# Ledger of designs, part 24: VHH binders against Band 4.1-like protein 4 (epb41l4a)

Target 1, 289 residues: Band 4.1-like protein 4 (epb41l4a), of Danio rerio (Zebrafish) (Brachydanio rerio) (o57457r11to299)
Amino acid sequence: FYCEVLLLDESKLILTTQQQGIKKSTRGSVVLDYVFSHVNLAETEYFGVRYCDRSHQTFWLDPSKTLAEHKDLIATGPPYTLYFGVKFYAEDPGKLKEEITRYQFFLQVKQDVLQGRLPCAFNISAQLAALAIQSELGDYDPYKHTAGYVSEYRFVPDQKEDLEDSIEQIHKTLLGQVPAEAENNYLAIAKTLEMYGVDLHPVFGEKQAEYFLGLTPVGVVVYKNKTQVGKYFWPRITKVYFKETQFELRVLGRDCNETSFFFDAASKTACKNLWKCCVEHHTFFRMPE
Short names: E, the ipSAE of ESMFold2; O, the ipSAE of ESMFold2 at other seeds; V2, 0.75 times the mean of E and O plus 0.25 times the DockQ between their complexes.

## First folded at step 9 (VHH; framework vhh_8h63_2)

Design r01 (from q03 with S54E; at its last look DockQ between E and O 0.90; V2 from the best seeds 0.76)
Fold by ESMFold2, look of step 9:
Structure r01 (fold): chain B 289 residues (1-289), chain A 123 residues (1-123)
Amino acid sequence: as target 1 above (289 residues)
Amino acid sequence: ELQLVESGGGLVQAGGSLTVSCAASGFTFSDYAMGWSRQAPGKERELVAGITSEGYTWYADTVKGRFTISRDNAKNTLYLQMNSLKPEDTAMYYCAAGDEGTYTIHPEEYDYWGQGTQVTVSG
């Protein structure tokens, strides 16, 4: 057994039978524990590792199953590639107890912005990027940071000169922010964005109309044409069900009547994954602290 | 032929503990969602705890923090550990099974039921 776990700082953790005794009969929880120990996390409940199947669909490694039981993972290797990341986005990352936990959230959300998963308007993009530069470079220094220095870094998918000029101007105002402070300020802004912590799943409604279900820290959001058309908070969800490709969400309305919404996933595998992710979110975000 | 057989019920004093179990047969246990419901005399049946095929749990507010549902897929057995028992926990307790996709607060959404085991909490 040979795998690489890609970490959020772009480094790799190599896990093998020879070094750690990991075999296909090893449970996912053991793999997770090695990763958590390596990055020194105590607040582990927010994190997991993902894998991609041969069709480029992503799944979370199940801690209760053996590696052999992850058939779609096993079919891809050896070698295997796993991706460490935030599984459950804290609604307020500022309330996370350990700085190392907030740092990992910062790395994850920075990646989400760069890859376009967390869209930002121009002014927010400039603020976020300036905070990321403050964390990376420290205070603006005109003798070190010559014209065009922002262009050496990438913070957003479409980083044009007008944005880079704005980033530089904001960086100049951040004098004295230490890296941890800048990272926390980054998260404080990012947590307010619509797509923060949203796990999107494509589904189809009546007449094959395309929707997305967003699994979020507060509930399930239904999107059509990039527009929110429904929002159902976790406490008001009374049933999450799947059979074959059909997914059912039942919600309690303000009138105390329950309504079921039905969607189809593209495949049985996609449907079960949607269901599992939804149940995991409901369990996590409904549990008392 | 799917069968669910509860056991472990009995008389217990208030504040005490009791474990009920459910032996399952005739189906692939690990593929099913399982749950416990209860019905007291004159009351509607309520789901007290559920556990998905993946091990995620859902507790009624009335038992949260006192009851623990668990499953042993190797032994095809469902458990309910009941602690800090109160007289209002007195009821017939039923084991339930639903297909793989079941996750709900509604006991009627489970497809199969056992005959029940009586739990009586005195005084």
Scores: ipSAE 0.704, ipTM 0.885, lowest interface PAE 0.8, mean pLDDT 91
Fold by ESMFold2 at other seeds, look of step 9:
Structure r01 (fold): chain B 289 residues (1-289), chain A 123 residues (1-123)
Amino acid sequence: as target 1 above (289 residues)
Amino acid sequence: ELQLVESGGGLVQAGGSLTVSCAASGFTFSDYAMGWSRQAPGKERELVAGITSEGYTWYADTVKGRFTISRDNAKNTLYLQMNSLKPEDTAMYYCAAGDEGTYTIHPEEYDYWGQGTQVTVSG
């Protein structure tokens, strides 16, 4: 067994049979424990390790299953590639107990912004990028930060000169913010964005019209044409069910009547994955904190 | 054919503990969601706890923190550990099975039921 785990700081952790004793019969929890120890995490419940199948679909490594039982992962290698990341986004990352946990959230959310998964308006993009530069470079210094210094870094998908000028101006205002403070301020802004912590799953409704179900810290959100058309909080969900490609979400309305919403996934595998992610979110976010 | 047989019920004092079990046969146990429901005289059946085929659990608010559902797929057995029992927990407890995709608070969404085991909690 030969695996690369890609970490959020762009480094790699190599896991092999020879060095760690990891075999296909090893449970996913053992792999996760190596990764969590390597990044020095105690608050591990928010995090997981992903893999991508040959069809570009993403799955979370299941800690309770053996590596051999992850058939779509096993089909991709050896060698295998795994991706460490945030699985359950804290609704308020400022309440995370340890700075290292907030740092990993910061790295994840920075990646989400850079890859376009967390869309930001121009002014928000400038603020976030300035906080990221403050964390990485420290205080603005005109002798170190020569004209165009922001261009050496990428913070958003389409980073143009007008945005970079705004980033520089804001960076100058962040005097004295230490890296952890800048990272916390980054998260405080990012957590308010609509797509923060949203795990999107494509589904189909009537006449095969495409919707997305967003699994979020507060519930399930339904998107049609990039517009939110429904939002159902975890405590109001009374049933999550799948059979074949059909997914059912049943919710208790404010009038105490229950309504079921039905969607089709593209495949049986996608449907079960959606169901599993939804059940995992429901389980996690029904707990206090 | 599919059979669910509960056992372990009995009389217990308030504040005590009891484990009920459900032996399953006639189907591939590991492919099914399992659950416990209860029904007191004159009341509707309520789901107490559910556990998916992969081990995700759901508890009624009235028992959360006191009851633990678990399954042993090697023994085809479902368990309910009940701690800190109260007189209002007195009921007939039924084992239930539903297909793989079942995750719900509604006992009627399960298709197969046992005959029940009586749990009586006295003050």
Scores: ipSAE 0.730, ipTM 0.898, lowest interface PAE 0.8, mean pLDDT 91
ESMFold2 (binder alone), look of step 9: mean pLDDT 80; pTM 0.808

Design r02 (from q02 with Y58W K64S; at its last look DockQ between E and O 0.98; V2 from the best seeds 0.80)
Fold by ESMFold2 at other seeds, look of step 9:
Structure r02 (fold): chain B 289 residues (1-289), chain A 123 residues (1-123)
Amino acid sequence: as target 1 above (289 residues)
Amino acid sequence: ELQLVESGGGLVQAGGSLTVSCAASGFTFSDYAMGWSRQAPGKERELVAGITSEGYTWYADTVSGRFTISRDNAKNTLYLQMNSLKPEDTAMYYCAAGDEGTYTIHPEEYDYWGQGTQVTVSG
């Protein structure tokens, strides 16, 4: 067995039978424990590893299953590629207990911004990128940071010269912020963005109308044409059910009446994955703080 | 033919603990969601805890922090550990099974039920 786990700092952790004794009969929890130990995490409940099947669908590695039971992963290799990341986004990353946990969140959210999963307006993009540069390079120094130094880094999908100029100007205002402080400030801004911590799943409603269900730290959000058309907080959800390709979400309204919403997924596999992710979110986020 | 048989009920003092069990047969246990409901005299049946085929749990507010649901798929057995018992917990406790997709606080959404085991908590 030969596996590469891509970490959020862009490094790789190599896991093999020869070095760790990992086999197809090994449980997913063992692989996860190696990864968590490697990055020195105690607050592991927020994190997991993902894999991508041959149809480009992503799945979380299940701790309770053997690697062999992950049929869509096993079909892709060897070698196997896994992606470490945040599975459950804390609603307030500032309340995470350990700095290493906040650092991993910072790396994840920075990736989310860069990949376009977390859209942000020009001024927010500039502020986030300046905080990332402050963390990476330290204080602005005109003798080290020559014209165009921001261009050596990528922070957003469409990084143009006017944005880079704004980033440089803001970087100059951050003198004295140590890396951990800049990273915490980054997260404090990013957590307020609409798509922070949103896991999108395509579904179909009546007459095959396309929607997305967003699994978020606070509940399930329904999107039509990139517009929020429904929002259901986790404590208001009373049933999450699937059968074949049909997904059902039942919610308790303000009038104390319950309403069920039905959607179809593109396949049985997609439906079960949506259901599992939704149940996992409900379980994780309904707990009292 | 699916069968659910509860056991372990009895009389216990307030503040005490009790474990009830449910032996399941006639189906692939690991493919089913399982749950515990209860019915006190003069009250409607309520779900107290559920557990999915993959181990995700859901507790009623009235028992949260005091009860623990668990399953042993190798033994086809469902458990409910009840701690800090109150007289209000006195009820007939029923084992329930629902298909793989079941995750709900509503007992009527489960497809199969056992005959129950009586739990009586005295003050």
Scores: ipSAE 0.739, ipTM 0.899, lowest interface PAE 0.7, mean pLDDT 91
Fold by ESMFold2, look of step 9:
Structure r02 (fold): chain B 289 residues (1-289), chain A 123 residues (1-123)
Amino acid sequence: as target 1 above (289 residues)
Amino acid sequence: ELQLVESGGGLVQAGGSLTVSCAASGFTFSDYAMGWSRQAPGKERELVAGITSEGYTWYADTVSGRFTISRDNAKNTLYLQMNSLKPEDTAMYYCAAGDEGTYTIHPEEYDYWGQGTQVTVSG
C-alpha cells in the first residue's frame, strides 16, 4: 500500500505498509490519526481526509471503515491520493481554542477562495489577499516589495493588475499585524461570505428541474438557478432519508407542521453520499458544543 | 422470520442507571438503522434515540446527555444505556429497525418493532 496525503500547506505525508503498517484492512481512523498527529492537531473533530473517484466525485474517508471498504478509492490506485481538509466549518473560526486549528482553517479557506469555491467581490478579494500577504511577508517594506511583488502570489482565480494594485495598497495599511492576527482577520471576513462552509450537491426535482443542496454550518440551503429558494436550520430537520436515487429532507415549519422535499441524485452512489454528508452535518452541528 | 426481542428492563431508583438490549434476528443487522422508542401510559410514543447502519446517532432532547445508544453488529444487538434516570423515564421501551437510509426523529418511519421491555423508575 502506497498513499500520499496532501496537506493544506501543500506539503505531503507519505503513508505505506513498510513505514506505518498501513494496508487495505486498516481502518480509516488510523489514517486520520497519523495525519492529525503529523499536523499537531488536537481539535480534530472539524477535519477529515477525502479522496476523488475516477469520475472526480469527492468522498470523505470514513474513520469506521477499512480502506478496502472504500471501493471508489481502491479503484483509483495504487498509488492513492488523499486530501486533508476541513470537513465541518466552524461558524465562528475565531472561537476555535487553538491557534493551530485556526491556522488550518485559514489555509483551507484561502484555498477555497483561490479555487473559486468561495466567491467574493473585488473589494473583499483585495482585503483577503492583503491579509494573506501580511501573514506571509509581514509588514510592507518599500525596499523589499518592489513594484509588482503581489504578482508572485495567487489568491483568487482571476487575479488581474487592478486587483493586485488594490492588494498592495491595502497591504501598506496592515503595518504591525503579526501572522496569527492577519489570519484571524482573514477568517473574520471570510466567514461572512454566502458560500463560506457550503458543501454543494447537485440534485433534481420534479420534471428534472435542477437544484443544488448546500450543506452548511447552520443547515441545508436549496438553490435553484443560483438563487436561494430555501434555508432549513439543522434543529428544524426531522428526517433525512434516501432510497436508491431518491433523497428526502423533512423540515419542521414555524407552524409546527412538517413538509418533505424530494430530490433525485444522478446515481445511487451520489445519493448515498449526499445522505451521508447531510447526516454527518446534522449530527455535528445539532449537538451541544 | 424477522424478530426484535428487548430485554433488561426493570425497576430502578431515581438517579440510577440501566441498560436495555435488543436481540435481532432474521435480517442483515448491519444494513439496518436501529432505534429505541418509549411509550408511557396516556402519552404518545416518542423516539428516544436512533443509530444508523454506520453509527450516526440522534437523541431526543428529553434524554440528551443521559442516554447512549450503541450497536454491536457482530452480536446483532442494539443497546440503550440509560443514566441519571427520572420517574418520567418510566415507560415501555421498544426496539425498532428501518432500512439503511433511515435517519429521523419519527418512530413511525421505522419498519419493524419489538414487543417492548418495561422500565420503571421509582422516587
Scores: ipSAE 0.745, ipTM 0.902, lowest interface PAE 0.7, mean pLDDT 91
ESMFold2 (binder alone), look of step 9: mean pLDDT 80; pTM 0.806

Design r03 (from r01 with Y56A; at its last look DockQ between E and O 0.87; V2 from the best seeds 0.79)
Fold by ESMFold2 at other seeds, look of step 9:
Structure r03 (fold): chain B 289 residues (1-289), chain A 123 residues (1-123)
Amino acid sequence: as target 1 above (289 residues)
Amino acid sequence: ELQLVESGGGLVQAGGSLTVSCAASGFTFSDYAMGWSRQAPGKERELVAGITSEGATWYADTVKGRFTISRDNAKNTLYLQMNSLKPEDTAMYYCAAGDEGTYTIHPEEYDYWGQGTQVTVSG
């Protein structure tokens, strides 16, 4: 068995039968424990490892199953590629107990912004990028940071010169912020963005109308044509069910009446994955603070 | 034919612990969601805990932190570990099974039930 786990700092962890004793009969939890130990995480409950199948769909590695039971992963290799990341986004990353946990969240959210999964307006993009530069480079220094220095770094999908100029201006105002402070400030801004921590799943409603279900730290959000058309908090969800390709979400309203919403997924596999992710979110975010 | 047989009930003093179990047969256990419900005299049935085919758990507020549901798919057995028992936990405890996609607070969403095992908490 030969596996590369891509980490959020762009490094990789190599896991093999020879070095770790990892085989197809090994449980996913063992793989996760190696990754968590490697990055020195104690607050592991927020994190997981993903893989992509041959159809380019992503799935979380299940800690309770053997690697062999992940048939869509096994079909892709060897070698196997796994992706470490945040599985459950803390609603307030500032309340995470350890700096290393916040650092991993910072790396994840920075990637989310760069890859376009977390859209942000021009002024927010500039603020976030300046905080990322402050963390990496430290204080602005005119002897080190010559004209155009921001261009050496990528922070957003469409990074134009006017944005880079704004980033430089803001960086100059951040004097004295140490890396951990800048990273925490980054997260404090990013957590307020609409798409923070949103896991999108395409579904179909009546007459094959296309929707997306967003699994979020606070509940399930329904999107139609990129606009939010429904939001259902985890404590009010009383049933999550699937059969074949049909997905059901049942919600308790303020009037104490329950309403069910039905959607179809594109396939049985997609439906079960949506269901599993939704149940995992409900379980995680229903726990007392 | 699908069968669910509970065991492990009995008399225990308040503050004590007890594990009830449910032996399942006649179906592929790992494909089913499982749960525990209880019914006390004069009360309606309530779902106490559930565990999905994928291992996710749910607990009623009245037992959170005191009860733990688990399953052993190799032994086709469902468990409920009950700690810090109170007289209010006295009830007949029923094992339940629902199809693969079941995750709910509602006991009626489960399709199959055992005959129950009595748990009595004195004190």
Scores: ipSAE 0.767, ipTM 0.910, lowest interface PAE 0.7, mean pLDDT 92
Fold by ESMFold2, look of step 9:
Structure r03 (fold): chain B 289 residues (1-289), chain A 123 residues (1-123)
Amino acid sequence: as target 1 above (289 residues)
Amino acid sequence: ELQLVESGGGLVQAGGSLTVSCAASGFTFSDYAMGWSRQAPGKERELVAGITSEGATWYADTVKGRFTISRDNAKNTLYLQMNSLKPEDTAMYYCAAGDEGTYTIHPEEYDYWGQGTQVTVSG
């Protein structure tokens, strides 16, 4: 067994039978424990390890199953590639107990912004990028940060000169922020963005209308044409069910009546994955606001 | 074919602990969601704890923090560990099974129930 775990700091952790004794019969929890120990995490409940199947679908490594039982992972290798990341986004990262945990959240959210999963308006993009530069480079120093220095880094999907100019101007205003402070300020801004911590799943509704279900820290959000058309808080969800390709979400209204919403996934595998992710989110986040 | 047999009920003093078990047969246990419901005389059944085919758990507010549901797929057995028992916990406890996709607060969404085991908590 030969596996590379891609970490959020762009480094790799190599896991093999020879070095760690990891075999196909090894449970996912053992792999997770090696990764968590490597990055020195104590608040591990927010994190997981993902893999991608040959159909480009992503799945979380199941800690209770053996690696061999992850058939879609096993079919991709050897060698295998795994991705460490945030599985459950804390609604307020400032309440995380350890700076190491907030640092990993910062790295994850920075990746989300860079890859377009967390859309940001121009002003917010400039603020976030400036905080990221402050964390990496420290205070602006005109003797070290020569013209065009921002261009050496990538923070957003479409990073043009006007944005880079704005980033530089904001960086100059951050004098005195230590890396941990800048990272916390990054998260404080990012947590307010609409798509923060949203795990999107494509589905079809009545008459095969196309929707996305977003699994979020507060509940399930339904999107049509990038517009929110429904929002159901975890405490109001009374049933999450699947059979074959059909997914059912049942919610308790303010009138004490329950309503079921039905969606179809593209495949049985996608439906079960949506169900499993939704149940896991409900279990993790089911507290009143 | 499908059978659910509860055991482990009995009389306990308030504040005490008890574990009830459910032995399952006649089906592939790991493919089913499982749950515990209870019914006191004159009251409707309520689901107190559930565990999905994938191991996710759910608890009613009245028992959260005191009860723990677990499953042993190798032994085809469902457990409910009940701690800090109160007289209000006195009821017939039923094992329930639902298909693979079941995750719900509603006992009627489960397809099969056992015959129950009595738990009586004395003040």
Scores: ipSAE 0.763, ipTM 0.908, lowest interface PAE 0.7, mean pLDDT 92
ESMFold2 (binder alone), look of step 9: mean pLDDT 80; pTM 0.814

Design r04 (from r01 with G55D; at its last look DockQ between E and O 0.89; V2 from the best seeds 0.75)
Fold by ESMFold2 at other seeds, look of step 9:
Structure r04 (fold): chain B 289 residues (1-289), chain A 123 residues (1-123)
Amino acid sequence: as target 1 above (289 residues)
Amino acid sequence: ELQLVESGGGLVQAGGSLTVSCAASGFTFSDYAMGWSRQAPGKERELVAGITSEDYTWYADTVKGRFTISRDNAKNTLYLQMNSLKPEDTAMYYCAAGDEGTYTIHPEEYDYWGQGTQVTVSG
């Protein structure tokens, strides 16, 4: 057995039978524990390890199952590629207890912005990038940071000169922010963005109309044509059910009446994955105050 | 033929503990969601705890922290460990089974029910 776990700082953790004793009969929890220990993470409940199948669908490694039971992973290798990341996005990452946890969240969200998964308007992009450069380079210093220095770094998709100029001007205003402070300020802005922590799943409604279900820190959001058309908070959800390709979400309205919403997934595998992710989110987010 | 048989009920002093069990037969136990509900005289049946085929659990607020649901797929047995029992926990406790996709607060969404086992908590 040979796998590479890609970490959020762009480094790799190599896990093999020879060095760690990892076999196909090894439970996913053992792999997760090696990764968590490697990054010195104590608040592990927010994090997981992902893999992609041959169709490029992503799944979370199940800690309770053996690696062999992850058939879609096993079919891709050896070698195997796993991706460490945030599984459950804290609604307020500023309340995370340990700096290392907030740092990992910062790395994840920075990646989300860079890869376009977390869209940002121009002014927000400039603020976020300036905070990221403050964390990485420290205070603006005209003797170190000559004109155009921002162009050597990538913070957002399609990073153009006008944005880079704005980033430089904002960086100059951040004097005195230490890396942890800049990273916390980054997260404080990013957590307010619409797509922060949203796990999108394509589904179909009546007449094959395409929707997306977004699993979020606060609940399930329904999207049609990039527009939110429904939002159901975790405490109001009373049933999450699947059978074959059909997914059902039942919600308690403010009038104390319950309504069920039905969707179809593209396949049985996609439907069960949606159900599992939804149940996991409901379990994680339902009760914390 | 699917059957659910509860056992382990009885009389318990307030503050005490009790484990009720449910023996299941006639189906592939590991593919089913399982649950416990209860009904006290004059009250509606309520879900006490549920556990999915993937071992995700859901507890009623009234028992959270005191009760633990678990399953042993090798023995086809569902358990409910009840600690810190109160007189308000006095009820008939029913074992329930639903298909693989069941995850709900509503006991009526489960397809099969046992005959129940009485738990009585004395003041």
Scores: ipSAE 0.714, ipTM 0.890, lowest interface PAE 0.8, mean pLDDT 91
Fold by ESMFold2, look of step 9:
Structure r04 (fold): chain B 289 residues (1-289), chain A 123 residues (1-123)
Amino acid sequence: as target 1 above (289 residues)
Amino acid sequence: ELQLVESGGGLVQAGGSLTVSCAASGFTFSDYAMGWSRQAPGKERELVAGITSEDYTWYADTVKGRFTISRDNAKNTLYLQMNSLKPEDTAMYYCAAGDEGTYTIHPEEYDYWGQGTQVTVSG
């Protein structure tokens, strides 16, 4: 067995039979524990490891199953590629207990912004990028940060000169912020954005209308044409069900009546994955300590 | 045909512990969601605990922290470990099965039920 785990700092962790004793009969939890130990995490419940199947669909590695039982992963290799990341986004990452946990959240959210999963308006993009530069480079220093230094870094999908100018000006105002402070301020801004922590799944409604279901820290959000058309909080969800390609979400309304919403996934595999992710979110966010 | 047979009920002192079991047959056990409900005299049936086909669990608030649902797919057996038992836990306990996609607080959404096993907590 030969596996590369891509970490959020863009480094790789190599896991093999020879070095770690990992075999196809090894449970996913063992792989996860190696990754968690390597990044020195104690607050591991927010994190997981993803893989892509041959159809380019992503799945979370199941800690309770053997690697062999992950048929769609096994079909892709060897070698295998896994992706470490945040599975459950804390609603307020500033309340995470350890700095290393907040650092990993910062890296994840920075990636979300860069890849376009977390859209930001111009002014927010400039603020976030300046905080990321402050964390990476420290205080602005005119003797070290020569003209165009922002261009050496990428923070957003379409990074143009006017944005980079704004980033530089904001960086100059951040003097004295240590990396942990800048990262926490980054998260404090990012957590307020609409798409923060949203795991999108394509579905179809009646008459084959296209929707996305977003699994979020607070509940399930329904999107049509990039517009939120429904929001159902985890405590009000009373049933999550699938059969074949049909997905059902049942919610308790303020009038104490329950309503079911039905969607179709693109495939049986996609439907079960949506169900599994939804149940995992409901379990994690519905039962806070 | 799907069959569910509960066992392990009995009389227990308050504060004590008891495990009830459900033997399942006639279906591929690992493909089903399983659950425990209970019904006290004069009360409606309530779902006490559920466990999905993927081992995700759900507990009623009245038993959270005291009861543990588990399944052994090799033995086709569902378990409910009940600790710190109270007189209000006295009820007939029923094993339930629902299809693969079942995850719900509603006992009526499960398709199959056993005959039940009586648990009585004194004191």
Scores: ipSAE 0.693, ipTM 0.876, lowest interface PAE 0.9, mean pLDDT 91
ESMFold2 (binder alone), look of step 9: mean pLDDT 80; pTM 0.808

